VHH binders against Thiamine-monophosphate kinase (thiL). Designs and how they scored, part 3

Target 1, 333 residues: Thiamine-monophosphate kinase (thiL), of Prochlorococcus marinus (q7vei9)
Amino acid sequence: MLKEENTQEILHDLGEQEILNRLRKYMDYGQIDDDTALIKSYKKELIINTDMLVEDVHFSEITTNPNHIGWKAVATNLSDLACSGLEEVIGITVGLSAPSSTPWSWVDGVYTGIKAALNKFGGKLLGGDCSNGKQKTLCITALGTKGPLNLHRSNARPGDYLITSGPHGLSRLGLSLLLSDPITKSINVPNLLKEHAIKAHQEPQPPIKALQTLLKCKPYAMPWNAAATDSSDGLLEAIESLCRSSNCTAVVDHKNLPKHADWPSGKQWNDWCLEGGEDFELVVSLPPNWAKAWLKAMPCTKAIGRMKEGPAKAMWSNGETIQKAMDTKFEHF
Below, E stands for the ipSAE of ESMFold2; O stands for the ipSAE of OpenDDE; V2 stands for 0.75 times the mean of E and O plus 0.25 times the DockQ between their complexes.

## First folded at step 1 (VHH)

Design b10 (framework vhh_vobarilizumab_d1; at its last look DockQ between E and O 0.46; V2 from the best seeds 0.00; counts 0 for: pae E 7.4 > 2)
Fold by ESMFold2-Fast, scan of step 1:
Structure b10 (fold): chain B 333 residues (1-333), chain A 122 residues (1-122)
Amino acid sequence: as target 1 above (333 residues)
Amino acid sequence: EVQLVESGGGLVQPGGSLRLSCAASGFTFSSYAMAWYRQAPGKGRELVAGITSGGSTSYADSVKGRFTISRDNAKNTLYLQMNSLRPEDTAVYYCAARPWLGSRSPYYFDYWGQGTLVTVSS
């Protein structure tokens, strides 16, 4: 019999039982072959996050292939867990819904990406399913253990350093490069920046290593409390979120924006750094001694500003409010 | 060069209808999210409606049920069908475009048209 995989092999032709049989290859040995996953007892606090990715809303196959979609689905969940003080990934469950006309290769690709991310960041594939639906949707529930660090957006204090775990704007640049956007065609983007930007867009890295380094750098006498959020919705939104939750003003040094070494100059590129989104870095408010220790231990971190008493807003060091590109004042000369 | 050109604005009586069009050029239209914004005299810009590259739509509460956003990828054109118009809909309407971000996407638009005036008055 021919064992050649046909690119036109679709879910309808396979049927439910065969789809489930194929998904079993992604499950760990001894895992329950049912809608239920068995998790061993943990003597630590657990953290859980559920995220739903919907075709046309949360992902696009124009810039990300199925492997990238599966990777990003795991990475976004693990980024949320990291901002809650994640110590160890236990695992995930996956609910996938797709039209019956969907190729099996698409489902296989998504699960391949999921497993690649789990292999890198930790955790087991505890359960997975595939059901018929009008549009592609991916629902992931991630479970982890909580470490000693209490990360809450409300923990920022006047006098804290405002620090990012890595550069911002790369995912936004990667998207434009993948679409051959006219903005990126008007400049000569260095090959290293191109590679970093495309990878940042297609294979974001949840800030687990940054979090691990942060907790190891805590001064002995300091409480296990800090303020953090991720920058998935953009750096400026992350900063404003910390300000709102802590009722403090953030003062950002424009010359210290967390840019890649080869990042272009100009307002548009500063806007992409501030509002590009999907960078999945930690944005952290820390007391000075802890901040200095983290900056020394992890060279990719950058101090971008300070927290001070004042209204819940982000300001430049020159005293001007940091304006969103989408703010309510439109000026056309 | 990216160009967005709005048309279809004008004077209409309350309860009337208008259809706005935005002709796009200089980019792969089908790969971009599109939106309509408006700005009334003395007010800031307000998002009216958005549509993703895949066709998913969103609307401001003030226009939901009255306005319909749509796109024609073959014609590189964005539309806004405006029904049951009210005096408070009077504004300059702007077409906006951005690369589709896929997952998480603040409403940051890189490209803007020059606007078309809609006046709802008796």
Scores: ipSAE 0.460, ipTM 0.768, lowest interface PAE 2.4, mean pLDDT 86
Fold by ESMFold2, look of step 2:
Structure b10 (fold): chain B 333 residues (1-333), chain A 122 residues (1-122)
Amino acid sequence: as target 1 above (333 residues)
Amino acid sequence: EVQLVESGGGLVQPGGSLRLSCAASGFTFSSYAMAWYRQAPGKGRELVAGITSGGSTSYADSVKGRFTISRDNAKNTLYLQMNSLRPEDTAVYYCAARPWLGSRSPYYFDYWGQGTLVTVSS
C-alpha cells in the first residue's frame, strides 16, 4: 500500500459513483456504464475461469505493492487458461472488495497492475464492480479462445515423458527473502537467484510462451491431445493430479528435479522445489518424440521423469512413494 | 534464534477446559501462519487448528465447535482454547509456524515447538 502524507483520498470520501468514474480510464469508452460487455460471436470454443486473491491468504502488503497484486491476479487466471489450451485472451472482469478506509491510490495501483499485465499478455478489461468489505479481495473472471491443443490432465499415457516448462521453488524463495526469513539467511544466496526469486513472487509469468512453443513443436501426424496442468499448488501436487486423472504412475528422477542453476542443495531446498507453490509453470506428459522436440525448442523445459503403468501416485526412481512433507493444508472454511 | 514455547498443558477431567499458549520469538510473528498439532502416544502428528497471518482459521473435524485458535500479534503469542475435552484429546500439543502461502500450495511448517502435554483422564 502506497501512502501520500497530505492528499490521501479514501474510498469512503469518494463514494461508489466517483470510484467507478475514475475506473473508466482502464476500460474502453462507455464500457463502465453498461452492466454487461458484448462479446461478438466466435467460431472457436471459449474457455473461462474465475480466481480469487484474498489479503493475508494470497497476498500481503509486506511482500507486494498494489501493482504486484493486480498483476498477480491477472497472471493466475491466465495460467489456468493456458493449461486448457488458450489461444487468445479476450478479456477479464474484476470484482474488488476493500475497506472504506482504503486509499484511492491503492485501488488505482491495483488497476494499473491489471492493465500492465493485460497489455503484456493480451485482452482487455471488460467490466467489474467495487464493494465495501472488511478484507481486501480481488475476484477475476478471465475469458479466452481455445486453440487446437486438447490439454487435459487425463491424457497422460504410460511411456510419456513428464516435463516442466521451467524451474520450481522460485516464488517460495522470493517470499522468504521478502519476509527476511531466518531460514534463507543461513546460506549465501547469489544475487542473480535472489532477483529471479523475488520477481517470480511479485510478477509471476503465466506459461503462455511455453504453451505456444508446445503447439509449434507438435509432430505433424500426432494427435492434438496432451496431458497438462499447472504447478501453482506445487510441483508434487501437479504430478499427483496428472496421475489421479490419468490413472498412471509418475516415476520421478531425483537428479532431474527442475531447479534453478544456482539452487541451493539440501532437504529444505528440495522440499521447496517439490512443494513451494505459485510457480505457474506447465507440467506436461508427452509422447517421446513431441517431448524431445519441445525440450530442444525451449531450453527452460526439463524432463523430470516418465509415466508408467501402475497405481495413481508419484514415485521416486528407486520405487519409493514420494512423501509430502506433512499434511498441513489450511482450508479456507 | 527462532523459538516456539508451549505452555498451559496439564491434567483435566473429561468435559473440562484448558487454554494453551505458544510464545514466539526470533521472527516477525505477524507475518507467519500458525498452527497447533497434536500427537497421541503411538500415533503420528495431526493438525488440530490453523490460523493465517490475517486471522482466518481452520479446524480438524474432530475439534470443531470445541476448540478455538487465536493469536495476539502484540504479545507474539498463539492460543488454543480447548473446551469440552474428551479422553481422545490426550496428546502432546505442538505449536508450528510458517510464512503464509496461498491455498494453491501445500503448506510446509518450518518451525516447531517442543510441545506441552494435555491429559484428559476419564
Scores: ipSAE 0.039, ipTM 0.526, lowest interface PAE 7.4, mean pLDDT 85
Fold by OpenDDE, look of step 2:
Structure b10 (fold): chain B 333 residues (1-333), chain A 122 residues (1-122)
Amino acid sequence: as target 1 above (333 residues)
Amino acid sequence: EVQLVESGGGLVQPGGSLRLSCAASGFTFSSYAMAWYRQAPGKGRELVAGITSGGSTSYADSVKGRFTISRDNAKNTLYLQMNSLRPEDTAVYYCAARPWLGSRSPYYFDYWGQGTLVTVSS
């Protein structure tokens, strides 16, 4: 009787998405459908996000020093809170794991970066834990209060304007520059753009200001509901995420991509704008009146398209489907 | 100029082994994630294996347990050890490179080799 070796499923075989799907059974229905967890307390609603940063997965010391790692860790989490209608940052907890051989200077640097980010964006380091591990890992939990805006990806409606809070592709360009990538060497990148790009990569800014302006621009008689996500995974992914959640079609105007003023022309650069990632801008679906008000109030915003009734997909205004760059998503699991 | 040059392809019998190499130049190899892709006749290009700059590896289900991706940063070389080869592994194998991006960022590869043909046939 050949004992069917019950080949225990391993994480690698499942992939991240499947793992998340399986984890749903341990949570309330819909709990992970949002960027943050909502906790209803007696006085205020709290939004919470947990994000893990693992060495060589989420950060590399090649292009990101410890200070920047700490900064990014905070910024990433606060971006998620912002996408969920953040009013005030309460603070963060930090779980740190690192090999015993890790220099103190690295740890100190990371926390210095964390502190700097918190000083800028609000909140406090509330606590955490440190442990020896085989790999450098940061587990951050960010806490904030929820404001009056109900931001859910599913709130997108046909007729909405699709708007971004700022330019896209800068972080990717910054990375390329930091790596002295031949792609960026092949063109003349203006110095201002270089600086902006490098800064975007090393010191990303959560879209808290954008959120605040969005709130201020809401028409009085309009519901507090809107659709929003961030572009941490790329503009296209953000758009598609909205489409999937709302079951709407996004029609994007190729001419209105949210490019930096000095953004290079060409397919490669368009791709970086669309799929570069780590821009941490708001991608919002808004009713027309609200959209117009926001566009007027915040010049860095860009209307890139509209939502319409149809299948959950992003398409160009000419009717063509926006195709992801043929490169198979590298799955870490 | 960025160059990725694959080698090691050839004709092998089912159950045989090959080791592919990809020699990289023109960029900081150690800072890039690398991958092997393959394209069989009449099929699309598919990911076979990937390795991060830090050495973390991933594999397509079809090659898991049979193929091993590795890298030698000192030699600027990517490897693919292919064991227990099957006829369905017949394809042109491509080496690809990308800068490190966060795990949630859409990963596209910036550089591609010309490919090396692997034929598994009896």
Scores: ipSAE 0.234, ipTM 0.657, lowest interface PAE 2.2, mean pLDDT 89
ESMFold2 (binder alone), look of step 2: mean pLDDT 82; pTM 0.823

Design b2 (framework vhh_vobarilizumab_d1)
Fold by ESMFold2-Fast, scan of step 1:
Structure b2 (fold): chain B 333 residues (1-333), chain A 118 residues (1-118)
Amino acid sequence: as target 1 above (333 residues)
Amino acid sequence: EVQLVESGGGLVQPGGSLRLSCAASGFTVSSNYMAWYRQAPGKGRELVAGITSGGSTSYADSVKGRFTISRDNAKNTLYLQMNSLRPEDTAVYYCAKLRYWTGSYDYWGQGTLVTVSS
């Protein structure tokens, strides 16, 4: 018969008032008589972080649906707060800019993802708008309370255990699967690993539960100080940043790399574990008693090495410096 | 500064050929995952072809056997050779340097229009 008519609602056709009316269903309006949100007094230190995600710079619709984009925008911001000792998410504000030709379904999808993340990790949607712009952009500001744990990269000490809260490389594998990278076609990726990898890339989890468990496992007599960073820029970069800030050497064993159970074997796949990025796990340097308590309380954690006196570098247990391989000066003929 | 500049698009009859070029600056194409995407009017972007830092290539099923992705390391340029073109290949074609992790960014060219019409 006749071709289907385009029934897609776009922002231009809805107009500003209707767009604002539809966004109201996502907002926690019980706090507001005007355009501002009121926040109760916490008598605690507050932590704040702002991230901007720009289309074709930070995300691609080819690898992430609108729901994933909204989720990821919140999750990445909350990951930064977690590494600062987050206790409670107060809420977020959202600035959304998009071309007037954008479907409402795209905006609705993004806000659905934002609300899903807040429902899982905590916090209220305190405010948000939608403005016309040439390129799709999300600007999220997140506000939280700081708990008792003082997390600084400079707190690592010789003798500490080096621990990660979960496996590394999954998001990198997921990205390559979504891009149909020939490397992923050269091996048989088990279905469970494929599902976990794609989900890790599209729907990352900030390490809030890992942080809460770490805090609860602190031995009574120990100070409220630890060294931590997230692994958003890759596990090796996380380890090196702890070394630089603490002026210590990290010693890692190949056998202790934090790999998924079905992770492929070989140097290529070890490199993806070390350098893949976007895993959003905690990488923590802890005194032995606290380290052992956390490892026992949270089975997904793994001791990957130890900190020792020495220059600010990461090295293998065999004495060799851990070399960067991915994309940075990696060349093949 | 990272920049990607596409060229070589235009109007072609069905069955014809075009070679798209992507001149890169601020980074080395042979050290990065590079890709060609396309976007037809009213459609989302789709991956057409990719090439890894190691030189391995991948293609969308719709273009496999007709399109070839390649690079010239000396010229720091990415290419897409398009043969046996069809009206359904009509789209804006984008060159991209894709990130492997957070702390890097996807970079896109401005796009070049390919129209396959009688």
Scores: ipSAE 0.012, ipTM 0.297, lowest interface PAE 8.4, mean pLDDT 83

Design b3 (framework vhh_vobarilizumab_d1)
Fold by ESMFold2-Fast, scan of step 1:
Parts: C-alpha cells; sequence; structure tokens
Structure b3 (fold): chain B 333 residues (1-333), chain A 118 residues (1-118)
C-alpha cells in the first residue's frame, strides 16, 4: 500500500475556470482562448477519428497510472489513423469527464501523458474541455493528413499475403504481470520479455513507422491500394474484419503466428497471441511483390498466411476454422 | 492456480428465484472483471452479467431488471441473484474471470446447472 501525496486539490475546489487555466500549460499559446482551434490549410485529404476511453472498460488504474492513460488515449487513436493511411498528425482535441472529487494530480498526469505522446508522434493539442461525470472518461478526436496509400479493409484480394507489423500477445502478458497473476509465476518469464510486455501494455506505440515503411517499399508499377486494420481487439478479430470487409477467406499457418522471440510454447500462449488484444500492430493484406518488399524492408514484420476465395472466415492451413472461446459450442463430453 | 467454483444451481419453478455463488481463489480477485455466462442446450455460450473491480455492472438485455450481479471482495466471492426466472433461463451457468466485456475471458468455472420448469 502506498502513502498519499499531493492529492488535496480536487476538481470541485478548483472550478472550471481554474482547471482551464491549468490546462493552458499543455496548449500552444492562445489555443484555448477561443471556442475553436485554427488549423493551417492543407492541400491533402484529411482523416479524423474519435475514440472514447471509459474507466474500468478501457483502462484500469490498477495497471496504468494517469500518465499511461493519457499516452494510451493518444496512441490508440493514432493507431486508428495509421491504418487509414496517415501521413501527418495535425492534432487532437480532448474531452475529459471525471467526478468532482478527482484530484487535480490525476488530470495533470493524464495531460502530461497526452503531451508526451504528441511530442513523440506529432500533432498539437488543439483544444480541451473538462466536465463533471460519475465515471472517468477521455474522448479524443484526432485529425491528420492522408498520404497516397489507400487503405481499406475491403481491398484484400485472393492471392494476397497476410502480414503483421509486429508480435502479438505482449500487452496481454504485460497486463497479467502487472496484476501479479499466478499464471506468470507458473513459468519463468525472461526479464527482457517481461520488460517488453509491461511497456507494450502501458505505453503502446501506434504503427506509424510500419506504415511509412509499407508505403516506401511499394513496387513502382503497383496501385496505391492495400487492405489494413489494426489489432487493438486482437489479432484474430483483425483477420476476421479483413475477411468480412473483403468477402475472402484467410488461411493462417500455426507455425507462422507472430510471436515474440522469447514467447512461451503451448495453447494458452497461442491463444494470447491470437486474442490478447491491445497490441496496436498493422494487419495487412498485400499482393505478393509488395508483401515480399515489406518483409525485407522491415524485419519485425511477419507473413502469417494468405487470402483465398471463399466465405468471410479465418481458417488454419489444415482446413479447420479458427475459433474464439466465445464462438465455440458447449462441449458436453 | 486459479480456481472458480460455482454453487447454488438447481431446479426451480417459473417465477422463482435462485442465488448463484462463485468462490474464487489463486489470484487477486478484487483486481479483475468477473462475469456470469450461460449455455443452454444446443446454443453458444453467452454473457449474462459482468462486474468490474470498481463495481460497475453490465447485463444482457434478456436478464436486465431480473438478475443482479454483485461481488464481495473480502470473501473473494461473486454472486448472481436471479429473480422472476423463466423456462428460457434454463442453462449451465459459468463463473468467469476476465478484464472487461470487450476482452476475451481467460478462466471459467466448471459450471452449475439451473433448470426452470414445472
Amino acid sequence: as target 1 above (333 residues)
Amino acid sequence: EVQLVESGGGLVQPGGSLRLSCAASGFTFSSYWMAWYRQAPGKGRELVAGIYSGGSTSYADSVKGRFTISRDNAKNTLYLQMNSLRPEDTAVYYCARGFSYLKPTDYWGQGTLVTVSS
């Protein structure tokens, strides 16, 4: 149990005007003095995304401190923009709702994390608001410019390679390590894997570098079209979403699951790789020539399977459907 | 090791009530989202009710207003109070450990049978 420090100031005692004044240190000078933010004109298409993070549902203060929550809120939204062909982050707006009993230090921590993520990935804090609410909630709207790459889930075609930008399951392992789950003590988790897993859970990285490399390695004669989604809801859900939108079957090879080098063996660990969630990697369907170029240009990418003509489902190379725990019928044997 | 042990199932008449209990051990119960799922003969497993570490709850539309999920963190016990039971509530009820209703469940109990019939 930790001792309480510097939590005496709560939102109720500060009031709306003082809260806004304190948030000013995170904004560009003058940005929050107007009802709307002014942005410079662009000659490119713009992309916009809104994500809502709700206490208990999307984040837990047991596993993430306020700085992590703010970082994650930005990183997860930018991951959505990345899978839509992001070129440059223009900025974000932040709607924060919290009980009036919330310490200012919590709000300050969240904005510190937000600013850290923007400093790393780009973009300005274009505006922010704070309101009273029963449950802590962050609503982030992100605006970016669209590059030349047309990424649509419906662009997957039979014959495409199915590729991930990085390993899956790390955030799920990190969550269990942070909760001191007995399952993480039943095996000897290597220190490097432990470090990577905890960081993946608390400080996810949007796949902006993966997207930039994908774009740069495109063969010159190929159109600027590909299928992509992020794996925030798990690798299997990402694959299935590409299948549904493209009306194709994905064939995945067990031996090619995108595992960290030190990842444990066994069904449980394969399940965490497929369904753990919050890895925020790109899952991409690409024509063979472009696929081979991306695999060579970015060694952390992995070809996990192929797209083929067929019903909108994911299947193993042995012909069996890949099943989620919730999708399986009760086994009464 | 993680253990979830359900109890309180049985035969009940339509309109009756049952209280299911789940005794949890082998992990920090208070830190996890806990849930009740059910599986009726010939159907898939479905979420009935969930409860977060902070006490926030969620319910399937079919049981909303009739069932109440609760937890006792001091006793490491999850409860499901089932009122106004209907024949269509007949199922094996499973206690489950997870992180949220948006994420896959990682541990299940063995299940307890609830039969609602005349």
Scores: ipSAE 0.389, ipTM 0.742, lowest interface PAE 3.6, mean pLDDT 87

Design b4 (framework vhh_vobarilizumab_d1)
Fold by ESMFold2-Fast, scan of step 1:
Structure b4 (fold): chain B 333 residues (1-333), chain A 118 residues (1-118)
Amino acid sequence: as target 1 above (333 residues)
Amino acid sequence: EVQLVESGGGLVQPGGSLRLSCAASGFTFSRYAMAWYRQAPGKGRELVAGITSGGRTSYADSVKGRFTISRDNAKNTLYLQMNSLRPEDTAVYYCAAVPWYSGQYDYWGQGTLVTVSS
């Protein structure tokens, strides 16, 4: 939006009271004047998560505009709640720190993205703060109700199917495309893959729909227990996390890696699928009957392997340990 | 460029049948999940039927047993066979494509109007 705001207006010139007055339009209950938010009683178990996004660590102005940053801040936090069995988003609080030289348009853009994500996924903006700091930082605390599913990483069992809710590597490819990385210029990336990769990087979707479908597919005879984590730190790390917490071995087939339809072939691209990060899909260990029901009900899910008795590690079906590639884990931005 | 072009819509009487087609181009059709959505006047878009790259199908409760989704990968074409049509089936029908089914569909055709009326 170009209306109403001068992009040259900076936080220092506005001062604290004017900044708070402008943020008030984003608040659902006008609670910004108080140190605490009031929440109605839910008579449910509650889940809470705090996540911090730091400039040049978790986001870059080169690849994401302020609206994308605000969207990502909400979406990534809600992804954590989803892998804990989220039923309903109650709301969030926002702690924002930025240099006093920051344009108001940046803050306005971030809050616009935050509200867009809340409008899509649910929840209220319960409170916000703005403080002076040398580096742009967003601290989001999200609160939700817990549903009937008990998701613990320690619930994986030998014989379980290892399933992902969607494809992996898209955010890493999107980052590379947005940075004009020579590696992506050396190949012809199909237009549909390019669009999906860029959108995955800039506008991730928490796997709330995948979680809802998983709940609906549970066989009546099965307990409300499953193992899950999200893949924010990469698919391989997600798998290894399940292995460590359950003291089981994961066996993955090369042919079953959860690749986008147009994903390139080769070790480098397999590495990006395994370790790219920021895909925010569910990685679930699930008993066979429940697994088969979820695979049938939700076509985007893919069985990538099985859990078996053994040491806490991820292995290929040929018996070799799945090794990390150093180049895919670097915090550059 | 990715393109989806629907055809086969029209006016039919209650109890009649129609077959919708969607011609796809600009992507590797055989490797993508495909779906039919519809939008009645004054209502949001709703999923009617979906089919995975592997041929697994799903249907909205309102059309199950009456509609059949199918694909012809050699012709890059998606079909919706609609039988026992009812006035409440009146809507603009849209073809959609993505590699995932759980997410929001980014690619839609222009739509084809189906009117069920005597």
Scores: ipSAE 0.000, ipTM 0.258, lowest interface PAE 12.3, mean pLDDT 83

Design b5 (framework vhh_vobarilizumab_d1)
Fold by ESMFold2-Fast, scan of step 1:
Structure b5 (fold): chain B 333 residues (1-333), chain A 119 residues (1-119)
Amino acid sequence: as target 1 above (333 residues)
Amino acid sequence: EVQLVESGGGLVQPGGSLRLSCAASGSIFSSYAMAWYRQAPGKGRELVAGIYSGGSTSYADSVKGRFTISRDNAKNTLYLQMNSLRPEDTAVYYCATLSYRWPYGMDVWGQGTLVTVSS
């Protein structure tokens, strides 16, 4: 039996007013005769972050469906807020641009993913729009309250423990599995590791729980100051960023790299742990007493090294400088 | 799945020019972001240039102003025009399809083409 290929409803055929009418069902503030969202006055410091996600730069439909794209857009923005000492997510606004030939199902999927992330991590969808553009682009602005913890990259000190909130390299492995990379075919990747890696790539988790535990573990006599960053650009880059901002040397223990329990052995897999990116874990420089408390309270944390006086660079415990496997200096503009 | 075949490498004098080509077969080429990588003996693989499905380009600092990446979607072919070549440009050059996240987002890579810059 011959069947016609299903034609999806596209944005051009809907028009702007119908698109906006459909988006209203995702909003926590009804845009019923209103052009703006109301935000109550806060007696706390506020933190704000804006991220742009561009098709073929920050996401691909080969590895992520629209729901994953919307989830990632929120999760990555909230990861930045977490590294600034986030207490509560107030909400987000969404600017979406796409070609007029884009199916409505793509836009609907993206907003479904956005709402799923907000339902898990907190915050309201305050506003959203859809405009015509050559390339699919998401612009998310997130607003939150700042808690008592002062997280600055410049707060690292000689003698600090260098700790990560979780394993690294999972997102990189997940990407390779989704792309059927020949490298992943050369080994037997256990099913549980495959599941965790693919989920890490498609549905990253901002380190909000890690931040909450870090806060609760602070010895009462210590200042509310620590150094932290996320590992979105890779673990090694996160470590180097702390070094640059604090003018300290990081000494990393080879044997203490933060690997998943089933992670493959070998230089290539160590390189993916260090440089894979998109893991969105906290990388923290922390005084010994606070470090020990956090390591005990949250078993997924790992001490990977120490900070010492010296030039702004990362070194192995044997005294050699940690070198990148690839020159990743690639200009985006 | 896309298959990639590089060509156009060879021996060239310092200051000379070469044009590399990458022929794609299989899936629709025009839907992919594409890149050129290179690997010199004893060195890691480095990203040289990229071109996105929409035509936007990006270059490594070491080649900016000297190299030009382009694509012909009608011929399913990616190009790298290399001008003012230097001995340090000597490497095996690879083309790759990218979904996102440079340089680790490679979907497919070719077998490579050798470029030697010397007399």
Scores: ipSAE 0.000, ipTM 0.227, lowest interface PAE 11.2, mean pLDDT 82

Design b6 (framework vhh_vobarilizumab_d1)
Fold by ESMFold2-Fast, scan of step 1:
Structure b6 (fold): chain B 333 residues (1-333), chain A 117 residues (1-117)
Amino acid sequence: as target 1 above (333 residues)
Amino acid sequence: EVQLVESGGGLVQPGGSLRLSCAASGFTFSSYYMAWYRQAPGKGRELVAGIHSGGSTSYADSVKGRFTISRDNAKNTLYLQMNSLRPEDTAVYYCAARLFGHYWDYWGQGTLVTVSS
């Protein structure tokens, strides 16, 4: 609950100059008055990513408070950098758009969440602004240094293990739990699964530690090349993306789907594991020796299948194509 | 059990109008992004119109100005008002529902719209 004075202070009443003055406390440099950020010289390759978070598309205030929204905006962008071989986060820039009727407390909360994520994962807030818009939107650009791992979706090869850094479907379950969706009442959700699912939705963790462990596990004689992507758009899309970019077939064993220990049984729950989205785990195609080393070093990883010579498709171990829920519905009528 | 049940399809003449309905049950309808897709014989699936939980709408260029998507959260029902129908609008129309992200969690079984000449 916010006090009346805090809830009544809206962006329209503050005006542009006052908003910028208040954002100044979050900046690591005095560059809020400039449209550019100063970055120190680096002798390493740089990687950059831009993500947009739009109200009612990527987040909802029903399921996430402003601190969660700011945290998520940073964490999701850093997840993209991680699957490109991130070594160090340099920093981010933030473009915020919101209706003039938006409380300042909402903007303050978002920036508090942004700073909390940067404090945990690294990097500086290099710049930020606030503009008038019909819908709440965050545009974050993140910059980092590239380490020695050459992670490209095109590096998957026949014989590789297909591995995920963690379980899938938790964020989708958490979203439904937070909405009190009747679907979740059809099953008994244990308290531990409920806590993990809600946290996965509200406070995602970019797979930086998974990436660091993967790097440390590389066998000496192997090249610094692997295939990786994140599962932000769902596990099945991640697998299909690796297949398309590498022109290989992925063979997944149904019994090896990366489910939480208490995950419900049935087609709907398997579909959420495959297609739920917003899990932000690494999905990696890796030569056997490196794969086995990573699986041993990081118990939360799971081998879900193998890459094989063939068309750019994801298939079950029984030889059937893995169908999206959408495609299955269209085949029968 | 989650269900999306489309109705209102049928045979109409070019220039005519038709209103499709999608009755939703078993989930919190008001929180979902809802959309209409269509699939014509021998063609791929096409997004026709979408409506966010907050009420903002989007339309395919082929239907802008002719079709209107709307929702009634009290009745858990999605609508598609189709005006100035063309033979090219002939397709099976599907209702779809999702929560945030690009994958569609729930699909209806479809309703056939035939624009004859």
Scores: ipSAE 0.174, ipTM 0.621, lowest interface PAE 4.9, mean pLDDT 86

